# VHH binders against q9yez8: the designs that were tried, part 9

Target 1, 342 residues: q9yez8
Amino acid sequence: MVEARGGLDPRRLFKAYYSLSPPVEEPRDIAYREFAFQLFDGDVYVRHIGFDSMEELLSYMAREAPKNAYYSVARYSLPTARSMEEKGWLGSELMFDIDVDSLEGCGEVLGDSCLSRGYKQAVRLVEALYRDFGVPSTLYFTGNRGFHVLADCGWCRRLGREERREIARYFTLEGLRLELIIPRPGRRGVRPAPPSPDDPGLRGWIARAALERGVDLSAVHEAIEDLLDDVRVAIDVKVTQDISRLARIVGSLNGKAGLLVARLGLEGFHPGDWLSPFRGEVEFRASARLEESRILGRTVSLEPGRVYSMPAHIAVLLQLKGYGAVAGGEVVVRAAAGWRPL
Key: E = the ipSAE of ESMFold2; O = the ipSAE of OpenDDE; V2 = 0.75 times the mean of E and O plus 0.25 times the DockQ between their complexes.

## First folded at step 1 (VHH)

Design E6 (framework vhh_8cml_1; at its last look DockQ between E and O 0.05; V2 from the best seeds 0.00; counts 0 for: pae E 9.4 > 2, placed apart)
Fold by OpenDDE, look of step 2:
Structure E6 (fold): chain B 342 residues (1-342), chain A 126 residues (1-126)
Amino acid sequence: as target 1 above (342 residues)
Amino acid sequence: EVQLVESGGGLVQPGGSLRLSCAASGFTFSDYAMGWFRQAPGQEREFVALISGSGGSTDYSDSAKGRFTISRDNAKNTVYLQMNSLKPEDTGVYFCAASEWTYEYQTPGSSEYDYWGQGTQVTVSS
């Protein structure tokens, strides 16, 4: 329990959480991973850290109470080395980043609607990875405004920057030559077969999008832009192409929102208090205006100078987002506050 | 055309200071993390320091920590390396390098730097 009287220090909250032996997921082959942490003190990043065991990792996190915690998608023979060459790269999982900020109409507020849209794209990505590439993947919420998808396979691990970029472009549709996927009738009157949902690759996805929109498969060209919008996944190509990319530790907290990095299923995503370890009712003094928004399943609006009573999981989020500060009450910190993948 | 041009190198006595500059052109400077590397004669190129695109994050080699400071001026498309308390072991050619760096916590390896300067000689000798 953290007293909010006189102000709530995020570092204290995070310290409390990490001191409770939270359900942090052990990275596979932990001894081969590079770890990095952003600390509250000066927002300093500590990089090139290695751990031989989960116990060491948890001990470090309990001691340092990081604002953000990361591990490498790459495996290294010497993960604490400063350069890639020195690290001895052994392979990397394939990583995709979907940032809600890239979605139209999604502003600075962590709104449920934007998260939902991001999640849908992430699910599409997971499905496409499996269907089109035969690669299973894992989806998780980053604890703020994004989703990460990690794919691990033998050939995936060996991909270089360029190959990874090409895979990313497959999803962004960059460089797509539509005429090769959806050919137009030729001069001699030969009509190509319309795309089928059973077709492989993007052709199949386009067909499925058409069906969902009620577009006749023979008239795909008439609605092609809309269909492509449905098929496109807004991933960060720079993230995917980076063989030394860091991912957030599952079960850690995101310092920007105070929410859990949470593994998700494909059946749905409903943001709520389960994404936060913070409980209790607190007083929140707003310092900025917030238009009415749905945040973690609650409608929230703020006027500067006003004090609101609200749940701690929302208040902490708002504070970290710069909308004000917790002015009173007590926050109860729980290691297992109901986090379950949906 | 992408160019990275280092300057500020020279001869300095042990305990002395130098400030290196690297002027960048031909790319969106603020979108790139900038790094300094050095190579002593007969040795491999080694990491010295890096700074994120925004300048909000920095990192140093163990040898550079406490003595070197990396900074940048995005308005001038320039990255700097302030080197204090120089030692003979700091002697070498110092290279400026640029890497696409989307997130400040994502450190590129040397192989992920896209652009390199020609280097500037730093000699620390009595």
Scores: ipSAE 0.035, ipTM 0.432, lowest interface PAE 2.5, mean pLDDT 90
Fold by ESMFold2-Fast, scan of step 1:
Structure E6 (fold): chain B 342 residues (1-342), chain A 126 residues (1-126)
Amino acid sequence: as target 1 above (342 residues)
Amino acid sequence: EVQLVESGGGLVQPGGSLRLSCAASGFTFSDYAMGWFRQAPGQEREFVALISGSGGSTDYSDSAKGRFTISRDNAKNTVYLQMNSLKPEDTGVYFCAASEWTYEYQTPGSSEYDYWGQGTQVTVSS
């Protein structure tokens, strides 16, 4: 074990997880995907890696125990080539990145409420893609403070940078001429026709948001700023327009929080221990102040120099974020046949 | 410890110019891509400009293209943003950010930046 004063060695934690038949999801058409990893040794990024099978990918991850693990949304005829020209692009999934850090009032040590806000935006995006465009998509938690939405369809794969940017801007409301969607009262003092929940596109989204807030549909313009905040999706346009972008491998660990990249449903998202492969009760020695926060369903506050008893999955997250170090206790790690001591 | 310290912000009239600087310490500067982001009151943080670790590649938001220039001096551990033809819409707090993500032909998304500065205020008004 790592010396108590220095805390748990994250490399040992990740190695234990990847060595115990982790539930890593196989990327579709694995042989056509480029893989990239951030390694603990030297803290270096390695890229232009390919695998012919899931067994090869799992063996690599068990050997290297990467800090972060990625695969391309693009398919390539030669994914290990060093240049995009030589890779032979075969199309890319449509990708959206929702960064919770970009949301108003959400800081670096995020509470569960900020994650819930990001999740709601991601759900709206999935629903809008299906309702307005007929495109099914999958929602993922990135294992730290964000969400990915991926869509794989025939026409989606062939879209270029400009078309992807236009789709992204539709959801960020960038360049919106609001007066064309929800016109303000005119010179005669009459109000325009109110939006309906059944209206296509943004009008329908605004009407549904208004009903959820208890706002009268004929008065949406009076609450429009709050309604736009409820409707807008905080996606990173640069990610969506990039046909060569890398997504995180589902079931891998995020090196910034020690949490799993997880496929999510649309019925709800309740952060908790299920997002971590680590269990146990440990002693945590705080080296930094943390104001009272709800983290993974737990209320946590820290004062420098104090020792706290807490669940291992929270202690690992706090150590990785620089709030202190694990000083004692035992961690158990998820295995195919149950939970095993580290 | 890692630190990013921005400077050069201020009040300027429309059409004016400002040069922002970001001094970095605590990491191997040339191994990191450097970006500039901005945030106006009540709005989300948005990407402005990016420069690769070597300085050989740059990228800009549509609103910044042709008006802003990002550059870096690896010997001084400093990244710069030269802003010309400033508009009221450019008003906001400007943040310097560092990313270890240096994949060829891929720019880091906002979630891939490892370190952030405190920000410097830019106000464009008459």
Scores: ipSAE 0.065, ipTM 0.545, lowest interface PAE 5.2, mean pLDDT 84
Fold by ESMFold2, look of step 2:
Structure E6 (fold): chain B 342 residues (1-342), chain A 126 residues (1-126)
Amino acid sequence: as target 1 above (342 residues)
Amino acid sequence: EVQLVESGGGLVQPGGSLRLSCAASGFTFSDYAMGWFRQAPGQEREFVALISGSGGSTDYSDSAKGRFTISRDNAKNTVYLQMNSLKPEDTGVYFCAASEWTYEYQTPGSSEYDYWGQGTQVTVSS
């Protein structure tokens, strides 16, 4: 564990993190990927970068200390080429984006409860990809207020934009014809079977949602609005259809919040200091009001012009979000702390 | 303090036009891509249009292409959405959003937007 001294300058903190052998995960087929970075100097994006090895990627990030770090979901024969035609597209993973701030009551709300809601949707997506399509996938926290799900399979890689769009629409329930999935009783000699938790597709998901709520499977229509809300996944269809999409490098820092891009399991998500490599107690001068909120497991409120003593991981987040600035203290930087959930 | 304030919504008949505007303050406007999203009752928020920080690149949803035009005036810190040939399906609350992530060939994902407005109602009915 190595201390970083000199106060809170995000660039210096990120440099310290990347210099400590950070637990960055190697993208699969690294030599086929385009990399892109947002740098602190001039806040510019650098793209068309390629690496032949993980060692080259880590060396770059230690030297440049990027604000944000990305790699393509696409594999290219020449990823450093300047044009798509020259790059030679070989196929792309499926990427799904869940934005917590687009959930009901979560826009511009700085707090942990909305992250838990987004996580639940992301877990449902991972499970549905496997159950409904036979596609394994991986769940990531974006280091700010979102989740990504990445799926890679042989038949998936060459899908075009329209096929990817239709897959995304299955999860958003856009264009759902409920009467075809769960018919209402209306014929004398025919009574449609209620949905079963063993049914494939949306019918099974609706049944499982009903059981979770204690809704009788024969009474699903009485609660259908709530059940559909339980099943729906609020993904950004535009992201999923984009074959040239950039994904965040797992283990890198997100410049908007100073939190780690983290691989997640399906057993729970509890925001806390493990999402940050930054430790220590600092003095924070508030420049904006924050109503009492639970931030990374801590209760926080701010009045403009006041100075607060607080943990570094909270202060870094608040400064990057524009609520003030660190006025004193020192920050300890740890490469592994936010990579490992407790 | 960051603010995005939409205006210009209202009730129109099918085939009509509306011009939405979004006034921005509290950040360097030209460094941000600006987007429009809409949300119909009972539906999720969906992408409508995007314009790069310089105004040199635009992108549209399939439903907006050919009918809607996004533009911006960086001197006035304002982004616009000209909506023509409106249909009942266009009814909803229209939100302005800002993202520092600008990418020549791609729109930002919903999780890459930093700021959102409160929305303005557009109703296409008569």
Scores: ipSAE 0.007, ipTM 0.416, lowest interface PAE 9.4, mean pLDDT 84
ESMFold2 (binder alone), look of step 2: mean pLDDT 80; pTM 0.805

Design E7 (framework vhh_7pa5_2)
Fold by ESMFold2-Fast, scan of step 1:
Structure E7 (fold): chain B 342 residues (1-342), chain A 125 residues (1-125)
Amino acid sequence: as target 1 above (342 residues)
Amino acid sequence: QVQLVESGGGMVQPGGSLRLSCAASGFTFSDYYMSWVRRAPGKGPEWVSTISSSGSTISYADSVKGRFTISRDNAKNTLYLQMNSLKPEDTALYYCARDTFEVTYGGDTYTMDVWGQGTQVTVSS
């Protein structure tokens, strides 16, 4: 066999990871979920796959080493059927997608600061779902440049597209009629009460944002545009309204960055090597310019044609994003005994 | 400190059976792929079998396939090798090893980063 030209083969890296019994989280009611994978060969998507056990799922992933791995937020009586009609829909979890690239000033920019901004919006979403809807939810890093929030409640599973769209729009503030939430002083001799941090819904969120900025609650109109920006969540409404949507398998790798899909807490998110199973020091030959950026806790700057020594998890990410290729060194792939995601 | 301790070796007649055990300590056993490797007198090390951390993925060398069975008990932090239909060619020191996988620029290197002291298996002739 002829040796591969330029860089490490990502397929072999992913196969090494999946062969090491990765810390993949078992989807609840696994036998009722549709699975889908994007494979390295031909970049094909395979769908309508089902598993009766976690053992079958792990065996499949070890054999196929997919570029991306997904499971349905829907439960189906026959998840392997080819048509939606035949699948027998049993309900879907609420799914919210926060894409960091959609944030102001973050489009296509590598860096930890934009991930931090996306995380803060995801935390706000989790808190608002619980406070305003009484719905507990779980927060996930997608392994590249985004966050998913999933909520599973009895009444949530039965909601249709229109109801899910309304929930999403509540958080994006699309169609907001501000005068119904924070009335302006009128000539009718009525003085509207200022919002209180204890008020329900958007009114309370605006009041809390005002207090955080040092804005008097009686003067919220003076800073209303900034306050609305503080409370908006950059959700993809099309994802939330889609009852057949796929979520990423927790503990699987994202093919765009080589990072783990990771369950997150609400106390903080600090990108770092813990998001990658790849270790080692490698030589990286840059083929594209990268302005100085903070990536997974490391400062990185690239000039085309130069060779840099760097940690393997950074080099894998940069190679997958087209900045160059690994030119030497070794990558170690393992499950860590003391693994502690944040 | 990481330790692997093999036991269960001994002398057996051709066609006989032995069960090897490997007791692991000092690390989270359930996080690692584990392998059995043997070294016959005057020869280099030969990989025998590997088992995934959950036990779901298993592989064997062609020389032992159908005769040996690898298994693990994560609750007891113990790796096993059941050896049936033993042949004189199976005479060797048997090691258990904690696995890691290295991918290099030009290829893959499957490395075993922690080895036990070994247990002797002698198929008597």
Scores: ipSAE 0.000, ipTM 0.137, lowest interface PAE 17.9, mean pLDDT 82

Design F1 (framework vhh_8cml_1)
Fold by ESMFold2-Fast, scan of step 1:
Structure F1 (fold): chain B 342 residues (1-342), chain A 126 residues (1-126)
Amino acid sequence: as target 1 above (342 residues)
Amino acid sequence: EVQLVESGGGLVQPGGSLRLSCAASGFTFDDYAMGWFRQAPGQEREFVALISWSGGSTDYSDSAKGRFTISRDNAKNTVYLQMNSLKPEDTGVYFCAAEPLYSDFGYTSPEEYDYWGQGTQVTVSS
C-alpha cells in the first residue's frame, strides 16, 4: 500500500511492487544470461551482472527496485565479463522488435488502437515464423509502446548477423521483387498461375490477405500494394541483427509507463488495468493538455490546471508521460496476484 | 548526474556546413549507442544519425545520407555530427541522445533513448 501526497514517487511505487513477490518469469538458462538494469539513483545503467538462480534475481530486484530490467537474448559462458569477446558467446535467440510509434498515425498518441495494431503485427510474425520457418516463438508486450517476439531453436542460436538481417528483411519485405512473386499477366498467351492460400511463404500470405479483403486471386496484382501492407511486419531490422541485444524481463516494470512486461497469447490483446500492478482511485492534477484518447480501456482527456479523479494505473502512466502528477488518494500495489492472460 | 550538452548550432545559408558536438557526462559513455535527432516546430522528433557503442557501425536517415557524418571520441565522451550541403528543410532543434543497451546498432525510435540533451538550434536560411 502506497500513500500518495502531491505526486507519486515512481521509485517508491516500483520498490513496493518488487518487494511483494512479483510474478517475474525465469529466463531460460538463467546462469548463462547477462543482466542489466537502469537504476533510479543517478538514472544510471548497470550491466555485466549474473545470477545463478531466480532467488538471487528476485532479491536483487527487491533491493534495487530498478526503473528498467533486462536480460540478454544471448547465452554466454561468462556473462559477467566486461566485453563481448570475453563473455564467450554460445548463441542468441532471434529477437524481433515491433515499435508502435513506427505505425502510420501512431507517433505521439497514447491510444489503445495503436497498441492493438502493433499486437496484430506481432501475432502475424509469430504465425509466420512457425509456418514458414518451423520455429515456435514467444510474444510479449514491452510495458510501454512495443512488442517483442523471441524465437529459440537449435539452428537459430548460432546464426550470424547477416543471416539474422535476411530473416528480418523477409518480414519487412525490403528488397522484394514483386514480379518474381506475383507476376503481372502482361504478355499475351501467358497467364501466370494465381497465388493460392496453401502456397508457401509470401505467395500464401498474399493469397490469404486477398481472400480476407474479397479480392479475386487472379486480380491480386491490381491490389498488390494494399495487400502487402496487410502482410508486412513493422520490425526494427537492426534489433534482430544484433546478437548481443537485451530483452526486458517478463514481469518487470517499464519505467516509461509503469506497466508490466507481459507474455501474451495469440487470441487477442485488450489493453487494460491487468497491465499494471497499481490499483486505487486517485486525484490527478493535469499540467498538459491531452486530447480525447482511449488509454488502458478508459477514455481520458485532460486540460492543464484541472484536477481529475481517475484509476491509479492510468494516473501513474500519465505522470510518467509528463501530463501531470497524482495530487491525492491511496494506491494499492497488486503483486503475486493472478495475471489475466489473453 | 547525467548530462548531454549540445553545441555548434547557429544560422547558416543553404549549401553551408555546421559541426555539432555533444558532450556527455555522468554515465559509461563507451557502453552506449549515440544518436542525433531533430525536431522542426510543431513536428515530432525524427531520427538523423546513430553510431554504435564501439564506433564500428553508423546509420543515417535517407535525408542525411551522403551529407552528414556521425563520429565519436570515447576518450572525450563526445559525439559529433558533421553537416554538409545544408538545406532549409534541415532547420530544427538538434538533440543528442544516448541508447543504453549494448549493441552494434542503436534504435531509430526516440522512445528507446533514455538520456537526452536540451537541443541546439540549427537554422538554414538566406
Scores: ipSAE 0.012, ipTM 0.334, lowest interface PAE 8.6, mean pLDDT 82

Design F2 (framework vhh_7aqx_2)
Fold by ESMFold2-Fast, scan of step 1:
Structure F2 (fold): chain B 342 residues (1-342), chain A 124 residues (1-124)
Amino acid sequence: as target 1 above (342 residues)
Amino acid sequence: QVQLQESGGGLVQAGGSLRLSCTTSGRTFSDYAFSWFRQAPGEEREFVGAISYSGGSTDYADSVKGRFTISRDNAKNTFYLQMNSLKTEDTAVYYCAADLSWGYEPTLESYDYWGQGTQVTVSS
C-alpha cells in the first residue's frame, strides 16, 4: 500500500509494482538484446545493458524501478558494447509505431475513441503484413498514446534502411501512383476490371474497404479518397527505417501515463482498469482544467482547485499528465490481471 | 539532461548555401534523436528535418527535401543542417531540438530540449 501525502511519488508506485513479480514478457533471444531504461532520478537514459535471463531482467527492474523500460529490436553479438560497430549487428525486427496524437482530432490527453482509431489502424497493419508480406507480427499498446507492431522474420531481419523505408511507405501510401494500382477507364464504354477483395496488395485492401463502406466495387473511384484513408496506416517512417530502434518491454509501465505496455489481440481493444496495476479510491486535487473526456471507460472533467474522489489508476494517470496531484486516500499496488488475447 | 546551442546563422543571397551547427553539452549525446525547426516572423514553428539516435534514419519537410541535409558527428557532440539552394522563403529563426521519445512523429511537444535559435536571412 502507498500512502498519498502531498501527492504520489511515482517512483515508489513503480517500485512496488516491479517488486511483485510483474508479468513481463520475455524478449526472444534475450541475451542478444540491448536494454535501455529511463530512470526517475534526473530523467536520464541508461543504455548498453544486457541480461542472460529473465530473472536478471526482473531483478534489475525491481531494484531500479525505471520510469520507462526498453529493449532493442536488433539482435547483437555484444549488446553491452558502447558503439554500434562493437555490438556486432545480427539483424533487426521490423518495427512500426502508430502515434494516436498524430490522428486527426486527437490530442495529447488519452481519449478512448482516439485509442480505438489507432487500434484499428494497427490491426490493419498486422493483417497487411501477413497477407502481403507473409509475415506474422505482434501488436502492443505502448501504455500511453500509441501502438507498436513488431515482425520477426528470418528474411526481413537483415533488410537495410532503404528496404525498411519502402515497406513503411507501402503502409503510409506516400508517393502512391494510384493509376498503376486501380487504372482509370481507357476508352469510352471500356472499363478495366474492378478491384476484388481477393486481389493482392493495395488493390485487395481498397476492395475490402469499399465492401465495408457499402461502396460498389465498380465505383471505387468515386469514393477513392475515403477508401485510401481507410487503408492508410499512420506510422512513423523514421522508426521503421532505424535498425537500432528500441521497443517497450511488455508488462512494464509507461512513465507518461502509469499504464502497462500490453500485448493485444486482433478482435478488439477496450481500455479500462485492466491496463493498470493500481487500485483504490483516492482524493485528487486538480491544478488544471480538463474538458469532459472519456478515459479508460470513465468520464472525467476537472476544474482547477477542486478535490475529486476517483479511482487510483485514473488519478495516477492525471498526476503524471500534470493535471494535479493525489491529496489523500490509499493506493493498492497489485500485479496486473493476466492479459489474454481478445 | 542536455543543453543545445546553435551556430552558423547569418545573411546569405538566394541560391546560396549555409551550414548550421548544433553543439550539445551533456553526457548522453548518442542516446538522443535530433531535429531542426524554424519559425518565420508571425508564423508557428515548423519541422525542418530530423536524424535518429543511431544516425540510420533521416526525415525532412517536403518544402526542404532535396535541398537540406541533416547529419550528426557523435565524436564532436554536434549535429548539422546543410542548407543548399536557399530561397527567400527559408528566412526564419532556426532551432535545434533533442528528442528522448522513440518512435513518435516530430511535433513541438515530443522534444524535451531546445536551443535558443539562430537567425537565417535569405536576401533576393
Scores: ipSAE 0.000, ipTM 0.182, lowest interface PAE 17.2, mean pLDDT 81

Design F3 (framework vhh_7pa5_2)
Fold by ESMFold2-Fast, scan of step 1:
Structure F3 (fold): chain B 342 residues (1-342), chain A 124 residues (1-124)
Amino acid sequence: as target 1 above (342 residues)
Amino acid sequence: QVQLVESGGGMVQPGGSLRLSCAASGFTFSSYWMSWVRRAPGKGPEWVSTISSGGGSTSYADSVKGRFTISRDNAKNTLYLQMNSLKPEDTALYYCAKDFSGLYDYPESTFDYWGQGTQVTVSS
């Protein structure tokens, strides 16, 4: 329990959470990973940290209560060394970052609908990696407004920056020459066969998108711009090409929203209180306007200067995003047996 | 406890020079790579330059390469940026940053920002 009566310090909330032995997922080959943390004290980043066991990692987080917690997608012989050269790079997982704020109409919208759109792109990416590259991957919510997809495969671990960039461009459709994938009917020539959902690569993805929209496969060209928008994935190419990039520790908190980093399935994503360890009703004093938004399954709107009663997990998120501050009430912090990150 | 205090900014004419300083405290300065990052009015942060912990390795943004020189004095816990041949486009608030990333425009930044920065204005 964290008392919010005199104002809520996010550091105290995070400390309470990490003191409860939270369900943190062990990174594979933990002894070969670089760890990094952003601490509340001065907002410093501490890097080049190594752990020989999960127990050491959990003890560190309980002691430090970090604002953000990360581990390298790279494996290193000496993860505590200062430079890539000294670390002895052993290969990196493929990492893809989908930023919801980059989606059309989502940069100014704080809400579940934009998270749902990002999730759908992340699911398509996971399916496309498996279907087109034969690579299994895992999907994660970053605890704020994004999704990560991580793929660990033998052949892809040692790929360089340019090969990783080319894989990313496959999904963003950067440099696509559509006429090579879906030839247009000649003005007087024989009509080419329409794409089939069983076709390999982009042809199959376009056909499946057409069926989802109720577009006849023979009429694909009439809706092609919308279908390409349905198929492309809004990933950050610079993240994917960076072999030294850091991923978030599953079960840790994201300092921008106070939400959990969560492993997700492919069957659906419904934002709600399960993404937060914080419970209770609190008094929230708004200092900024928020247009009506659906946030973690709740409808919220704010006018500056007004005081609202609301669930703690929503109030913490709003405070961290600069809409006001918690002014009263009590926050109950959970990492109980019945709660698990997905 | 960590603090980075920038100084040395000011108004200068195009073609002029300025030397920025960053006084570091609260951490083992000689163990960390250090960077300069700037923010122009109405724009996002732009990485400018990085120097290794021992000073043996430096890197620069293409926009400043050949004009700016980063250096450090580990005995004095101080980072420097010598800025020559200044252009109006160099007008920005300049920040000293701890820990190496070189990639400030990414959503997950590894930079630490301290204080208010130091303002550099290049105009006639």
Scores: ipSAE 0.000, ipTM 0.139, lowest interface PAE 15.5, mean pLDDT 82

Design F4 (framework vhh_7sr4_2)
Fold by ESMFold2-Fast, scan of step 1:
Structure F4 (fold): chain B 342 residues (1-342), chain A 124 residues (1-124)
Amino acid sequence: as target 1 above (342 residues)
Amino acid sequence: EVKLVESGGGLVQPGGSLRLSCAASGFTVSSNYMGWYRQTPGKQRDLVADIYSGGSTKYGDSVKGRFTISRDNTKNTVYLQMNSLKPEDTAVYYCAAELPWSYDTGLDSHFDYWGQGTQVTVSS
């Protein structure tokens, strides 16, 4: 329980959460991972931290209550070494980052609709990695405005920057020579074979997108721009090519929104209170205008200077985003907030 | 914006001295790992000297006792004092910083930032 009458301190909320021994997903091969945290005191970043067990990691987070918590996608023989040279790189998972703010029309607009669009792209990425590369992957929400997809495969762990960049380009379609995949009919009226949904790679994805739109496979050329948009994934190539990238700890809080990093399935994503450990009704004093928006399953609109009664998880998010501050009421903090390990 | 700008390179005779400077902007040198590396054509970059956030230093075996790395926190600059220079010290010298996270992009990762390099030639 955190009292909000005298003001709301995010550090106190995070401390309350981590003190409850919350469900946190154990990073695979934990002893070979570098951990890093952003702390509330001085907004300092600390890194080159290692743990031999989940007990050590949970004890650290309960003591420090970090603003943000991360672990390396890389495995290192000596993760606590101060230089990258001395860490002894053993390979890195493939990491893909889908930033909702990079999607057309989403910018920095708060809203569930843009999150749903990002989720759909993340699901396509997971499906394409398995179908085209034979690589299983994990999808999760970053706790703010993005999705991560991590793939851990033996052959892909040792890939270098350039190879990872080319995998990323496969999904962004950067450098695509479409005529090699879906050739247009020649000037002589040659009828190229239409793509099949069972075709490998991009050709099969285009065929499946066509069937979903009700486009005849022999008429793919007539809808090709829309079909490419359906199969393209808006990932950040710089993230995927970086062997030293950090992933967020599943079950930790994201300091930008106060929401949980959550492992997701492929059947759907509906933002709601299950993404937050914070409960209760509070008074929120708005300092900025917010046009009517769907946020965590609730319709919210704000006028500067007005006081609103709202659920604590929404109020915490809005305060962290700069729309105002909690002015009264009490926040109840829970450890089990809807994420469950598979 | 994170930037590293090297200066102080040039032509020097064997046995001479040079002082390289690395002016940093967009982050604080006293709080981060900083290093000097060198590269000759067709070879990999080698560590010359580094300094950790806590102030401890390490040197490559070929330069120990001849080179000294230091920081001026007021000027946000890292220096490499090179004494008793030898022809085999001829290389392009690079300043490097390892930051916990990218300040340019706001991404949740660490990055190695590199300067453009400065040429050091030891010859008569």
Scores: ipSAE 0.000, ipTM 0.180, lowest interface PAE 13.1, mean pLDDT 82

